# VH-VL binders against q9h9l3, part 305

Target 1, 176 residues: q9h9l3
Amino acid sequence: PRKMVAIDCEMVGTGPKGHVSSLARCSIVNYNGDVLYDEYILPPCHIVDYRTRWSGIRKQHMVNATPFKIARGQILKILTGKIVVGHAIHNDFKALQYFHPKSLTRDTSHIPPLNRKADCPENATMSLKHLTKKLLNRDIQVGKSGHSSVEDAQATMELYKLVEVEWEEHLARNPP
Below, E stands for the ipSAE of ESMFold2; O stands for the ipSAE of OpenDDE; V2 stands for 0.75 times the mean of E and O plus 0.25 times the DockQ between their complexes.

## First folded at step 17 (VH-VL)

Design ya131 (framework fv_fezakinumab)
Fold by ESMFold2-Fast, scan of step 17:
Structure ya131 (fold): chain C 176 residues (1-176), chain A 123 residues (1-123), chain B 111 residues (1-111)
Amino acid sequence: as target 1 above (176 residues)
Amino acid sequence: QVQLVQSGAEVKKPGASVKVSCKASGYTFTSYYMHWVRQAPGQGLEWVGWINPYTGFEFYAQKFRGRVTMTRDTSISTAYMELSRLRSDDTAVYYCARSGTYYYDSGPRFDPWGRGTLVTVSS
Amino acid sequence: QAVLTQPPSVSGAPGQRVTISCTGSSSDIGLGWDVHWYQQLPGTAPKLLIYENSNRPSGVPDRFSGSKSGTSASLAITGLQAEDEADYYCQSYDSSLEGWVFGGGTQLTVL
């Protein structure tokens, strides 16, 4: 079997009116929830909006942050060849400017059995916060000081484990 | 509707630089990556690199690092590839090609392609 | 030379089936990267024929199909037509090179 990791990224606003989402932090955890990577990342473009309420990123975090190109290389070495779990993971891959094979990608925002276990509509895109509360009885992303990408990555892995056997069997019969 | 229109053929001397343009139309220029691929006469395809038109971030194949620079001008939806210190074996048709930035748009496949710009390097 | 290996040529008669192989390594196709295929008619730019191993873009007939297994991919063309004479290229991504890579190309001749 291939190794499995979970990822969560925090983005800040760059470009006109801060509308571009640029990578500013990335956390990667292994199957057991141990941290493999957690770094603040300096975008190549000027930060217009830190989006601190959601990202938890502040100006001080950028002072010694790893430049985007270097961080991207480090992150891709960890992700390559592994099953990568995330929530709305296309946003993370887009921020990394990276394509990960669909067959090795697991998006907990698009797993119908997971929604079913949470008593949510199978076809709806539910937030990580809601699924974690419903299925793990845990509150994440609490308060106004921003999210912890480590906490989010850990929660995402735990959510995936709830449906892993069922979903892997589904994917084997219905390849993406 | 979606089109990539490239600049015309160039003839250069060894040691010179060449700058090829690729003007996009029919889609949101900043929502897709722009790749550059070359093909020497009678030979296969060789990937040169790509640029993100929104951020300006660029990434090049190892073989071309130090000689190639990719830029864009979002006001005219145009991407550029400049290759310096030209050698005779840089003679090739240079194509621009579009890819998605993630799987839900167009993924990593290259579509469409420009018609190509022939660059001839001769002494 | 080329990172992905294709036969340099393949031939068939109208109506026949041909298969073009694309062989990679543990750092590209074997690592799980998708394979795309391009058709290049004489004097033209390449055109996307198959993407993400087996999908057809709009306008590509279903007699073209793709598959992937292990470190290799295949393009199958059934019901060969004279208009299929072209060069065919496979493409993937190589993690050790950190870039997109192409096969050397296969020239299809319809006899």
Scores: ipSAE 0.612, ipTM 0.857, lowest interface PAE 2.2, mean pLDDT 91

Design ya132 (framework fv_fezakinumab; at its last fold request DockQ between E and O 0.91; V2 from the best seeds 0.90)
Fold by ESMFold2-Fast, scan of step 17:
Structure ya132 (fold): chain C 176 residues (1-176), chain A 123 residues (1-123), chain B 111 residues (1-111)
Amino acid sequence: as target 1 above (176 residues)
Amino acid sequence: QVQLVQSGAEVKKPGASVKVSCKASGYTFTSYYMHWVRQAPGQGLEWVGWINPYTGFEFYAQKFRGRVTMTRDTSISTAYMELSRLRSDDTAVYYCARSGTYYYDSGPRFDPWGRGTLVTVSS
Amino acid sequence: QAVLTQPPSVSGAPGQRVTISCTGSSSDIGLGYEVHWYQQLPGTAPKLLIYENSNRPSGVPDRFSGSKSGTSASLAITGLQAEDEADYYCQSYDSSLEGWVFGGGTQLTVL
């Protein structure tokens, strides 16, 4: 069987008025929630907006951060051939400038059974914070100092495990 | 509507460099990746590399690393591929081709393609 | 040498069905990476024919279809017509090469 990992990335704002999202941190955990990767990453473009309230990234984190091209290579080696779980994961893959196979991608923001378990509309895009509180009775992304991508990746894996059997069976019958 | 217009044919001597251009129109240039693919006369397609026009991030096939450089000028929506230290076996039609940045944005497929630029390394 | 394997040629009569295979490995198609197909008419640039295994762009007739299984993909052309005479290329992504890869191409001859 294919191994499974969960990913969460933090992005900072680059480009005009900081509207473009560039990778600034990446965390990857295994099926059991153990950390496989967690690094601050230096974008190739000038950072206009650290988005600190959301990203937790500050200028100090960039001083010894891994350059984007090196970090990308390290991350892709971990993701290759694995089922990758994330929340709104297209944002993470866009930031990595990488096309992970759709058949090996699991997006907890687009799994109708997961929303159903949370008493939410099946087609709504629910936040990771909301789903984690409803289904795991755990508060994440607490406070005003930004999010922990490790915490988010761990929560994302635990959420997926709640629907894993059902969703994998669905995907086997309805390949993407 | 969406078009990629490439520069004209080039004839170069062995050891020279060639720079091919690809001018995009009909879409937001910085929202898509630009790829370069070549085809030697009577042969198949060979991927050379790609560039993100927004960030300038480029990635090349191993065979071309050290000899190819991809750049862009966002003010004129134009991508460039420069190949140095030319050999006779670099004679080929060089195509630019567009891909999305993720599946929701047209995915990894190459569409459209430029008409191609013939580069002949003289004998 | 091309990374993906295609037969160098296939042929068929008008109205018939032909199938073009594309065989990869555990580092590309076998890892789940999608397959795209391009048609190249003589003297022209390639045109996208099928994307992400089985999808057709606007303007491509439903006579063209794609499929993928295991380490291989196939392009099927039904109701073969003279204008289908062209070179056909499959394409995927290879993780070990970290790049896009093409098949060697298949020349389709309409008898």
Scores: ipSAE 0.819, ipTM 0.913, lowest interface PAE 0.8, mean pLDDT 92
Fold by OpenDDE, fold request of step 20:
Structure ya132 (fold): chain C 176 residues (1-176), chain A 123 residues (1-123), chain B 111 residues (1-111)
Amino acid sequence: as target 1 above (176 residues)
Amino acid sequence: QVQLVQSGAEVKKPGASVKVSCKASGYTFTSYYMHWVRQAPGQGLEWVGWINPYTGFEFYAQKFRGRVTMTRDTSISTAYMELSRLRSDDTAVYYCARSGTYYYDSGPRFDPWGRGTLVTVSS
Amino acid sequence: QAVLTQPPSVSGAPGQRVTISCTGSSSDIGLGYEVHWYQQLPGTAPKLLIYENSNRPSGVPDRFSGSKSGTSASLAITGLQAEDEADYYCQSYDSSLEGWVFGGGTQLTVL
């Protein structure tokens, strides 16, 4: 079995109207929830909107932030060859401008058995916060100070572990 | 229909620079990556690099780093590839090709391709 | 120059089945990265033939099929036709190079 990691990224707004989501923080945890990577990342372009309320990113975090291309290399090195678990993970990979193999990707926002366990419609897209509260009885993303990507990555991994066996078997029978 | 229209053939001397353009139409230019691939005469395909027209971020193959610059002008949906310090082995047809930004957006497959731009480097 | 390995040429008679192999490594196909195939007719630009290992774009006949296993991929062409004479390239992503890589290309001749 391949090693498994969970990833969560925070993005800031760049571009003329801040509509471009640029990677500003990335957190990666292992199967046990240990932090493998947690860095603030400096976009190559001017930040128009820090989206602090959601991202938790502030200007001060960018002072010693890792340049994007360097961070990308570091992150990809960690992810390469691993099963990567994330919530709405397409946003993370898109921000990384990276294509992780489908067969090695697990998106907790699209796992019907997980929703079923949470008494949610199987085909609905539930938030990480909701699933975490329902299935782990834990509150994440509380307050208005922004998210913790480490906390979110850990929660994501724990959620996946609840359905890992069932989902891995499903994927084995139905490869993406 | 989706089209990638490239600039015309170029003839350059060694040491010179060449800038090839690729104008996109029939789709949202900023929603897809633009790749550059070259093919020397009688040879195979070689990936040069890619640019995200939405973010402006570019990534180059190691072989071309320091000599290639990829840019875009979103106002005219045009991507550019500039190769400097040209040498004879840079003689090739240079293609632009579109790919998605993620799997739900066509993924990393290259489709469509431009018709190519022949760049000839000769003394 | 890191490339995927393809046979330089294959040939077949009309109606026959031909297979083109694409051998990668532990840093590309072997890591699970998807394989894509392109057809390049003489004097033309490459055209997407197969994407993500085994999917056919609209307009591509079902005579063309792709598969992937381990560190290798394969393109199969059944019912070979004269118009299939072309160069075929496989493509994947190489993690060590942080970029896309192509096979050396296979020239298919229809006898």
Scores: ipSAE 0.930, ipTM 0.959, lowest interface PAE 0.5, mean pLDDT 96
Fold by ESMFold2, fold request of step 20:
Structure ya132 (fold): chain C 176 residues (1-176), chain A 123 residues (1-123), chain B 111 residues (1-111)
Amino acid sequence: as target 1 above (176 residues)
Amino acid sequence: QVQLVQSGAEVKKPGASVKVSCKASGYTFTSYYMHWVRQAPGQGLEWVGWINPYTGFEFYAQKFRGRVTMTRDTSISTAYMELSRLRSDDTAVYYCARSGTYYYDSGPRFDPWGRGTLVTVSS
Amino acid sequence: QAVLTQPPSVSGAPGQRVTISCTGSSSDIGLGYEVHWYQQLPGTAPKLLIYENSNRPSGVPDRFSGSKSGTSASLAITGLQAEDEADYYCQSYDSSLEGWVFGGGTQLTVL
């Protein structure tokens, strides 16, 4: 069986008017929630908007941040061959400029059994914060200091575990 | 209609550089990745690298690192590939090809391709 | 040498079925990366034929089909026609090479 990891990323604004989302932090945890990777990442372009209220990224974090190309290589090496769990995970893979195999990808924002457990419509896209509060009785992303990608990745893995057996069997019967 | 129009054939001497252009039309240039692929005469296809026109991030196949530079000009929807220190085994047709950025918006498939630019390296 | 292995040539008579194999490794097809197929007529650019293992883009007839199993993929062409005479390339992503890889190409001859 393949090993499973969860990923979460934080983005800053680059490009004209800071509208381009560029990777500035990435956290990866294993099945038990142990941190395998957690680095601040220096985008290849000038940062226009740190988006600190949501990203938690400040200028001091960039001083010793790992350059994007190096960090991307490190991250992809960890993801290779693994089932990767994330929330709205397409944003994470697009920020990495990488296509992870569909058969090895799990997105907690689009798992009908998970929504059902949360008393939400099966086709609704629910935020990580809401699912975590409803299903794990935890508050994440608290305050105005920004998100923690470690906290978010850990929550994402715990959410997936609630439906893992059912969803893995579903995917075995219905390959993507 | 989605089109990729490439610059004309080039003849170069060993040691020179060549810069091939690929002008995109019929789609939002910055919403898709651009790839470069070459094909030596009588040989197969060889991936050279890709660029995200939106962010400008590029990544090259190991064989070409240090000699290739991929750039773009978003104001004219044009991608460029420059290959330096040319040698005779760089003689090939160089194609640009478009791919999506995630599975829901075309995915990793290459579609369309440019018609190719022949680069000939000889004395 | 090509990263993905294809037979250099295959042939068939009109109306017959032919298959073209594409063999990868545990770092590409074997890790689950999807396979795409391209058709190339002499002197022309490649054209997308099959994507993500088995999907046909608009305009590709259903006599073309693709499949993937283990470390290998296969392109099948039924009801072979003269216009199918071309070179065929498979493509995937390879994690060890950190990039896109092609098969060596298969020249299909219609007898």
Scores: ipSAE 0.867, ipTM 0.932, lowest interface PAE 0.7, mean pLDDT 94
ESMFold2, look of step 18: ipSAE 0.818; ipTM 0.921
ESMFold2 (binder alone), look of step 18: mean pLDDT 91; pTM 0.936
OpenDDE, look of step 18: ipSAE 0.886; ipTM 0.938
ESMFold2, look of step 19: ipSAE 0.821; ipTM 0.921
ESMFold2 (binder alone), look of step 19: mean pLDDT 91; pTM 0.936
OpenDDE, look of step 19: ipSAE 0.877; ipTM 0.935
ESMFold2, fold request of step 20: ipSAE 0.836, 0.777; ipTM 0.922, 0.905
ESMFold2 (binder alone), fold request of step 20: mean pLDDT 91, 91, 91; pTM 0.935, 0.936, 0.938
OpenDDE, fold request of step 20: ipSAE 0.928, 0.929; ipTM 0.957, 0.958
ESMFold2, fold request of step 23: ipSAE 0.860, 0.771, 0.844; ipTM 0.931, 0.909, 0.924
ESMFold2 (binder alone), fold request of step 23: mean pLDDT 91, 91, 91; pTM 0.936, 0.938, 0.936
OpenDDE, fold request of step 23: ipSAE 0.927, 0.928, 0.929; ipTM 0.956, 0.957, 0.958

Design ya133 (framework fv_fezakinumab)
Fold by ESMFold2-Fast, scan of step 17:
Structure ya133 (fold): chain C 176 residues (1-176), chain A 123 residues (1-123), chain B 111 residues (1-111)
Amino acid sequence: as target 1 above (176 residues)
Amino acid sequence: QVQLVQSGAEVKKPGASVKVSCKASGYTFTSYYMHWVRQAPGQGLEWVGWINPYTGFEFYAQKFRGRVTMTRDTSISTAYMELSRLRSDDTAVYYCARSGTYYYDSGPRFDPWGRGTLVTVSS
Amino acid sequence: QAVLTQPPSVSGAPGQRVTISCTGSSSDIGLGYNVHWYQQLPGTAPKLLIYENSNRPSGVPDRFSGSKSGTSASLAITGLQAEDEADYYCQSYDSSLEGWVFGGGTQLTVL
């Protein structure tokens, strides 16, 4: 059977005005929420904006962080051949500079049944924080110290499990 | 409007190195990946590797690791492929080609392609 | 040698239908990676003909179509015309090689 994992990445701002998102941390959890990977990652580009309020990344995390090329190799070995769940996962894959097969990708920000369960418009892109509060009655990304990518990956997997049977059936009938 | 213009043909002796250029215009150079693909006379297409012009991250097909280096100069929107320790079987037309960085920006497909640079290795 | 397998040649008369196969493995097409097709006219660079299995770029006629099933993909050309005489290449991504891979190419002759 095809294994399933959830991923969440933290990005820092690089490039002009810090508008480019570069990978600075990646967390991957298995179906049960156990951590398979969690590392700080050193971008090859100069960090203009740590985005600490959201990313939780600070200068000290970069001192012994894994270089991007090495981290990418480790991460891709874990993702290859697996169904990968994430929230707005296109941002994570873009930061990894990686094309994961669409048929093996599950994006909890674009699953109409999940929005419906949360009493949100089916076409809206809802935040992970909002969906987690509405559907799991749990607060994540609290405070101003930044997010935990482990917490976010775990919440994302639990959200997907709420619609897994329905959504997998839909995808079998309507392949991406 | 979107164009990739490659440098002219090269003739090299075995053991030499060659550096081919690919100048992009009509789009944001750093928003797309640049790939290199070669084709020996009368043969098929063979992927060499790619570079992200924004980050400088490069990745090469296993066959070429240790002999190929890909670089870019963002100030002139130009990508380069340098192949060293040339052999007669490196004789080929070398193409540059653009791909998206994810599915929403043209995805992994190659479009456009440069017209190619013929590299002849003989003694 | 090419990673994806294509027949080396195919031929047809004007107005006929031809199909070009592209066979991969469980590490590329079989893993869900999309297939793209390129047309290479004599003496020219390849041109994108079909992307993501079945989509046509602007300017590509409806008579060109693509499909994908299991570990294989197919390019179909209907209403064959003399101008279609070219080499055709399929392309995908291979997870074990961590790179893009091409078929060996199919020479289409219109006679």
Scores: ipSAE 0.747, ipTM 0.890, lowest interface PAE 1.2, mean pLDDT 92

Design ya134 (framework fv_fezakinumab)
Fold by ESMFold2-Fast, scan of step 17:
Formats: structure tokens, C-alpha cells, sequence
Structure ya134 (fold): chain C 176 residues (1-176), chain A 123 residues (1-123), chain B 111 residues (1-111)
């Protein structure tokens, strides 16, 4: 069996009017929720909008942040060959500018059994905050200081573990 | 009508630099990656690198690092590949090719391809 | 040298079936990265023939099919026609090289 990790990234706004989402923090946890990686990342372009309310990123975090190209290399080495769990994970992979194999990707925003357990429509896209409250009775992304990507990655792994057996059986019968 | 139109053939001396252009039309230029692939006469395809026209991020195959630079001009939907310190074994047809940025776009497959630009390096 | 291994040539008569193999490693096809196939007619740019292991773009006849198993992929061409004479390249992504990789190419001769 392949090892499993969960990822969550924070993005800041770069480019015209801050519309480009650029990676500014990445957290990766193992199956048990232990932190494997957690670094602030310096985008190669000028930061126009820190998006602090959501990202938790401030100018101070960028002073000694790892440059994007180096951080990307470090992150990809951890992800390679592993089942990677995330919530709306396509956003994280796009920010990393990386194609992870579909067969090794698990997106907790698109797992019908998980929505079913939360009493939500199976094909709806529910937020991480909502699913975590419904299924784990835990409040995440609390306050106005921005999100913790470590907290989000940990919650994402715990959510996946609730449906892991059922979903892995489904994927074995219906390969992506 | 998605098209990639490349600049014309170039003849260069060893040690010179060459800059090849690839003008995109028929789609949103910043929504796809642009790759460069070369093919020496009678040889196979060799991936050179890619650029994300939206972010400007560029990544090159190890063999070409230090000699290749990829850029773009979003105002004219054009990507560029510049190869410096040319050697005779850089003689090849250089293709640009488009890929998606994630699986729901078009995935990592290359489609379409430009018609190619022949670069000849000789003394 | 090419990263993915293909036979240099394959041949068949009109109407026959040929198969072109593409062998990778644990860092590319074996890691779950999908395989794409390109057809290159003499004097032309490559054209996408098969993508994501087995899908055909619009306009590609069902005589062309792709498959993947373990560290290898295969392109099958049935009902060979003279216009199928071309070079065929497989492509994937390699995690150790952090880039796209191609097979060395297979020249198909009909007749």
C-alpha cells in the first residue's frame, strides 16, 4: 500500500489587482496528523494582496520565507508516490503548478459518502469548515486572524479517515 | 480555431543565441501552459521546458538549465524560448505545444502543437 | 537517450494489427502518471492521437486504441492503412526528473 498524507496551502494575491493566487504557505501532515512540512513560501512575483483574513499571511512571514522554486521541490519530494488528501485540492495543485496522479488524489470536497454522513446532498461541494463541524464536532478557521493550514490539513485527514475503507473500495471498482 | 504560429527558420554560428516565438490565438493565452519540445534531424522528441503565461513561472529540463530562458508577452499572446551558447548539437526543429494547467482543463497532454522552427547551428 | 523505451520500428501489412509498447519505470508510468500518444507524419509536427491512457481526440478513428498496465503502456493499431506510416511517440511525466518525458519513437512501416 502507498503511504497517505494530507495537504493544505495558503495563497496570496499577485499580478494585476491581486487576482493571481500564489502559494505563500504549505502544510503537510501524515496519516496520524503529525506535521511533515510547514513553511511560509515567498512567491516569485510582488505580493499585491496578502488576503490575510483567509490566508493568515502577513508581511512579516515573507521576510525569511522559502523561495517558491525551492519550496516546490521540497513539497513535491514529499508528495511523490503518496496518496494525497486535500479539500478542493485542485487549488493547492494549481498553486504548486503540479499534476499529481488522479489515482493517488483524494478530494474531500468531492466524496459523496462523506457528504452523506454530514446529511448534505451527495454531489454538493461543502466547505471544510462545515464538514469538520458536522462530522468531527470541531470548529476550525475561527476568528479574523486567517486560517491555519496545519489545522486544515489535520481536519482534512480526519475527515477522509471516516470514509477511507468505503471510498478506497469504490475507487478499486471505479478507477479514475 | 486554436492555433500556435511560430517564427521562421534561423541559421546561427556556434556561441550565438537564438530566440524563437510562438503566437497563440483562438483561446485564452493565460489559461494554459506553454511547452517547448525539440527534435534533432532524424531523432526523437526531447522536452525542453515550460512556462505558465499567467504567473510567469518557468521550469526547464536539467539538461538546458543555465542556457535556456522562457518568457511571454500577454499583450500579444506570444511565448518565447531563447537558447544561448549554441552548439552544433542544438540543431533541431523547436516546437511549442499547449497543455492544461490541471486535469479539468486539458490535463498534461500536448495539444495543439506549432508547426516547428528549424534552428541550424553551423560554422 | 529517451526516458521511456519504445521499439525503434514495427511493420505490418494492410489490414493487419500492430502493437507499439512503451516501457517506463516506477518514477513515471509506474507511479500512476498517464500516458499520451502522438503521431508524426513525415515533415509535420506531432499530433495528439491518444490521451490519458486510452481516450481518443475528436477525429481519431477507433482503429487506434491505448492501454496501460503497471510500468508500461501500449498503442494498438488495427486494420492498418498506408496513411498510418508515421513515427509514434509515447509521453508521460517523470517525478524524479520533474518533467515531461517521451519515448524514443517507433517508425511504423506499412507493407
Amino acid sequence: as target 1 above (176 residues)
Amino acid sequence: QVQLVQSGAEVKKPGASVKVSCKASGYTFTSYYMHWVRQAPGQGLEWVGWINPYTGFEFYAQKFRGRVTMTRDTSISTAYMELSRLRSDDTAVYYCARSGTYYYDSGPRFDPWGRGTLVTVSS
Amino acid sequence: QAVLTQPPSVSGAPGQRVTISCTGSSSDIGLGYQVHWYQQLPGTAPKLLIYENSNRPSGVPDRFSGSKSGTSASLAITGLQAEDEADYYCQSYDSSLEGWVFGGGTQLTVL
Scores: ipSAE 0.760, ipTM 0.891, lowest interface PAE 1.3, mean pLDDT 92

Design ya135 (framework fv_fezakinumab)
Fold by ESMFold2-Fast, scan of step 17:
Structure ya135 (fold): chain C 176 residues (1-176), chain A 123 residues (1-123), chain B 111 residues (1-111)
Amino acid sequence: as target 1 above (176 residues)
Amino acid sequence: QVQLVQSGAEVKKPGASVKVSCKASGYTFTSYYMHWVRQAPGQGLEWVGWINPYTGFEFYAQKFRGRVTMTRDTSISTAYMELSRLRSDDTAVYYCARSGTYYYDSGPRFDPWGRGTLVTVSS
Amino acid sequence: QAVLTQPPSVSGAPGQRVTISCTGSSSDIGLGYHVHWYQQLPGTAPKLLIYENSNRPSGVPDRFSGSKSGTSASLAITGLQAEDEADYYCQSYDSSLEGWVFGGGTQLTVL
């Protein structure tokens, strides 16, 4: 079978008034939740808003950060040919400036059976934090020090595993 | 209406550089990628590279790395492709073409295209 | 040489059906990347004809259709008309080249 990984990225604000979301950290875990990649990433543009409350990124993390172009190359080599799981994963792919094949993409924010298990409307976009609490009885993204992209990637993989058999069968019958 | 208007034909000597422009109108310039594609006389389409006008990130086909540079000027919604150390086999029509930034916003397909700029490299 | 393989030419009579194949590999079409098709009339820029395997932009007649199977895609043109004479190019993305790739083009002649 084709290998599966989960990804979560943290973004900082660059450009005018910090409105551009630029990649500043990426974590990738394998099917079992083991970390394959976890690096701070230096955007090519000046950071005007660290968005620390959510990203967990501070100026000190940029000192040893991998430049964007190099990090992108490393990340894409890991993702190529694999089923990639994420939550609102289009934001991660946009930050990477990358088109992953739709047939190999799994977005836990757009899987109706997952929402159903959480007693949420099937077509609503639920947060990773809410789904993880409801279905895994675990609190993530706790406190004011920012999120852990490793924790988020691990939670995302575990959430996908709850519906993997059902959703893969659905996709085989209804290719994207 | 969405339009891409390219600069006029160029005639260059071998070893020179050429800079082709592509002016966008009718849409938000920074919300789409800009690609460059060339077509030599009697030949097919060959992708050269792309630029993200918002971030300035640029990526080129391996064949052109070290000779091509893509830039943009957001104040006039214009993208540029500069090709250096020209050879006679660089003679081609050079097109700019727009793509989305992800599948939710037009995806990777190229639409619209500029009308092309003929670059002739001869001694 | 082109990365995607197309026949160099195809011909048909008015009213007939023709198909143009586009063959890739496990690093592009076979990996699930979409196929797009462009029509290039003599002396003009290419125009988007089919996108994401089988979708038509506004203004493209339903005589044009696309399909994909495995590592290959096909463009079908039914009810051939004289104005369909053009070059047709398929396009996809190749993961090993990290870039967009085109077929070599197919010249359609309406007899």
Scores: ipSAE 0.762, ipTM 0.898, lowest interface PAE 1.3, mean pLDDT 92

Design ya136 (framework fv_fezakinumab)
Fold by ESMFold2-Fast, scan of step 17:
Structure ya136 (fold): chain C 176 residues (1-176), chain A 123 residues (1-123), chain B 111 residues (1-111)
Amino acid sequence: as target 1 above (176 residues)
Amino acid sequence: QVQLVQSGAEVKKPGASVKVSCKASGYTFTSYYMHWVRQAPGQGLEWVGWINPYTGFEFYAQKFRGRVTMTRDTSISTAYMELSRLRSDDTAVYYCARSGTYYYDSGPRFDPWGRGTLVTVSS
Amino acid sequence: QAVLTQPPSVSGAPGQRVTISCTGSSSDIGLGYYVHWYQQLPGTAPKLLIYENSNRPSGVPDRFSGSKSGTSASLAITGLQAEDEADYYCQSYDSSLEGWVFGGGTQLTVL
């Protein structure tokens, strides 16, 4: 079968009033949760708002960060041809400005069996923190100093594993 | 109504540069990617590249890297494609075309297309 | 020298069915990227005919249909009419080229 990876990205605010979300960190883990990629990424535009409470990004992290175009190339080499798991993953692909095939994409914010397992409405978009606590009994994104994209990617892969057999069977019968 | 209006025909000498414009109306310019596609007389469609009008990020087909530059001006909802060091085999109709991104309702198909700009490169 | 392979021409009589093939590889159609089809009438810009393998935009008759299997896609036209004479292009995305790719085009003639 195709190899599977999980991704989580952190974005900072660029452009007028920091309204543009620009990639500032990306973490990718394999099926077992081992880190394949974890780099701070320098946006091509001036950072107006680090969004540190959410992103965990600080000015220090931008020193020697990989320029966006180079990081994008590295990341795409890892993602190409693989099943990519993420939470609200459209935001990650948007930040990367990348088209991944829908048939190879798994979004843990839009998997009805996963929400059902968590006693949540099947059509709701639940946070990664909530699903991870409810289903894995793990606290992620603790405190107010920002998130770890490595921790988030690892949690996302583990969440997908809870429904992998059922969801892959569903997708085989109902191709996207 | 969604429309893409392109600049008029150009005649250039070999070695010159040409800059074609594509003015968008009837939608939020920064919510869609803009592509450029060319077609030589009697030949098929050839993708040149795309630009994200929101970020300014540009990406070009390998064949055109080093000769093409794509830009935009969000204040007038206009995208530009500039091709330098023109050769006679760059003679073609150049189209702009809109695409969605991903995971938006639009998807990444090309719709609409501009009517095309004929660029003739001759001595 | 197109990345996707189409027959250069197809023909049919009014009322008949024609099929236009589009063959890709493991880096585009075979990887699961969508196939779109465009119709180009003489002297005009291409127009979106089929998107995401099998969907029709508003205004496209249901006698036009698309399908995809493995590394290939097909456009089927039933109830062929004289106004269907046009060039037809398939399109997908290629991961190794990181770009959009077109077929070489198929000229349809109505006998």
Scores: ipSAE 0.527, ipTM 0.843, lowest interface PAE 2.7, mean pLDDT 90

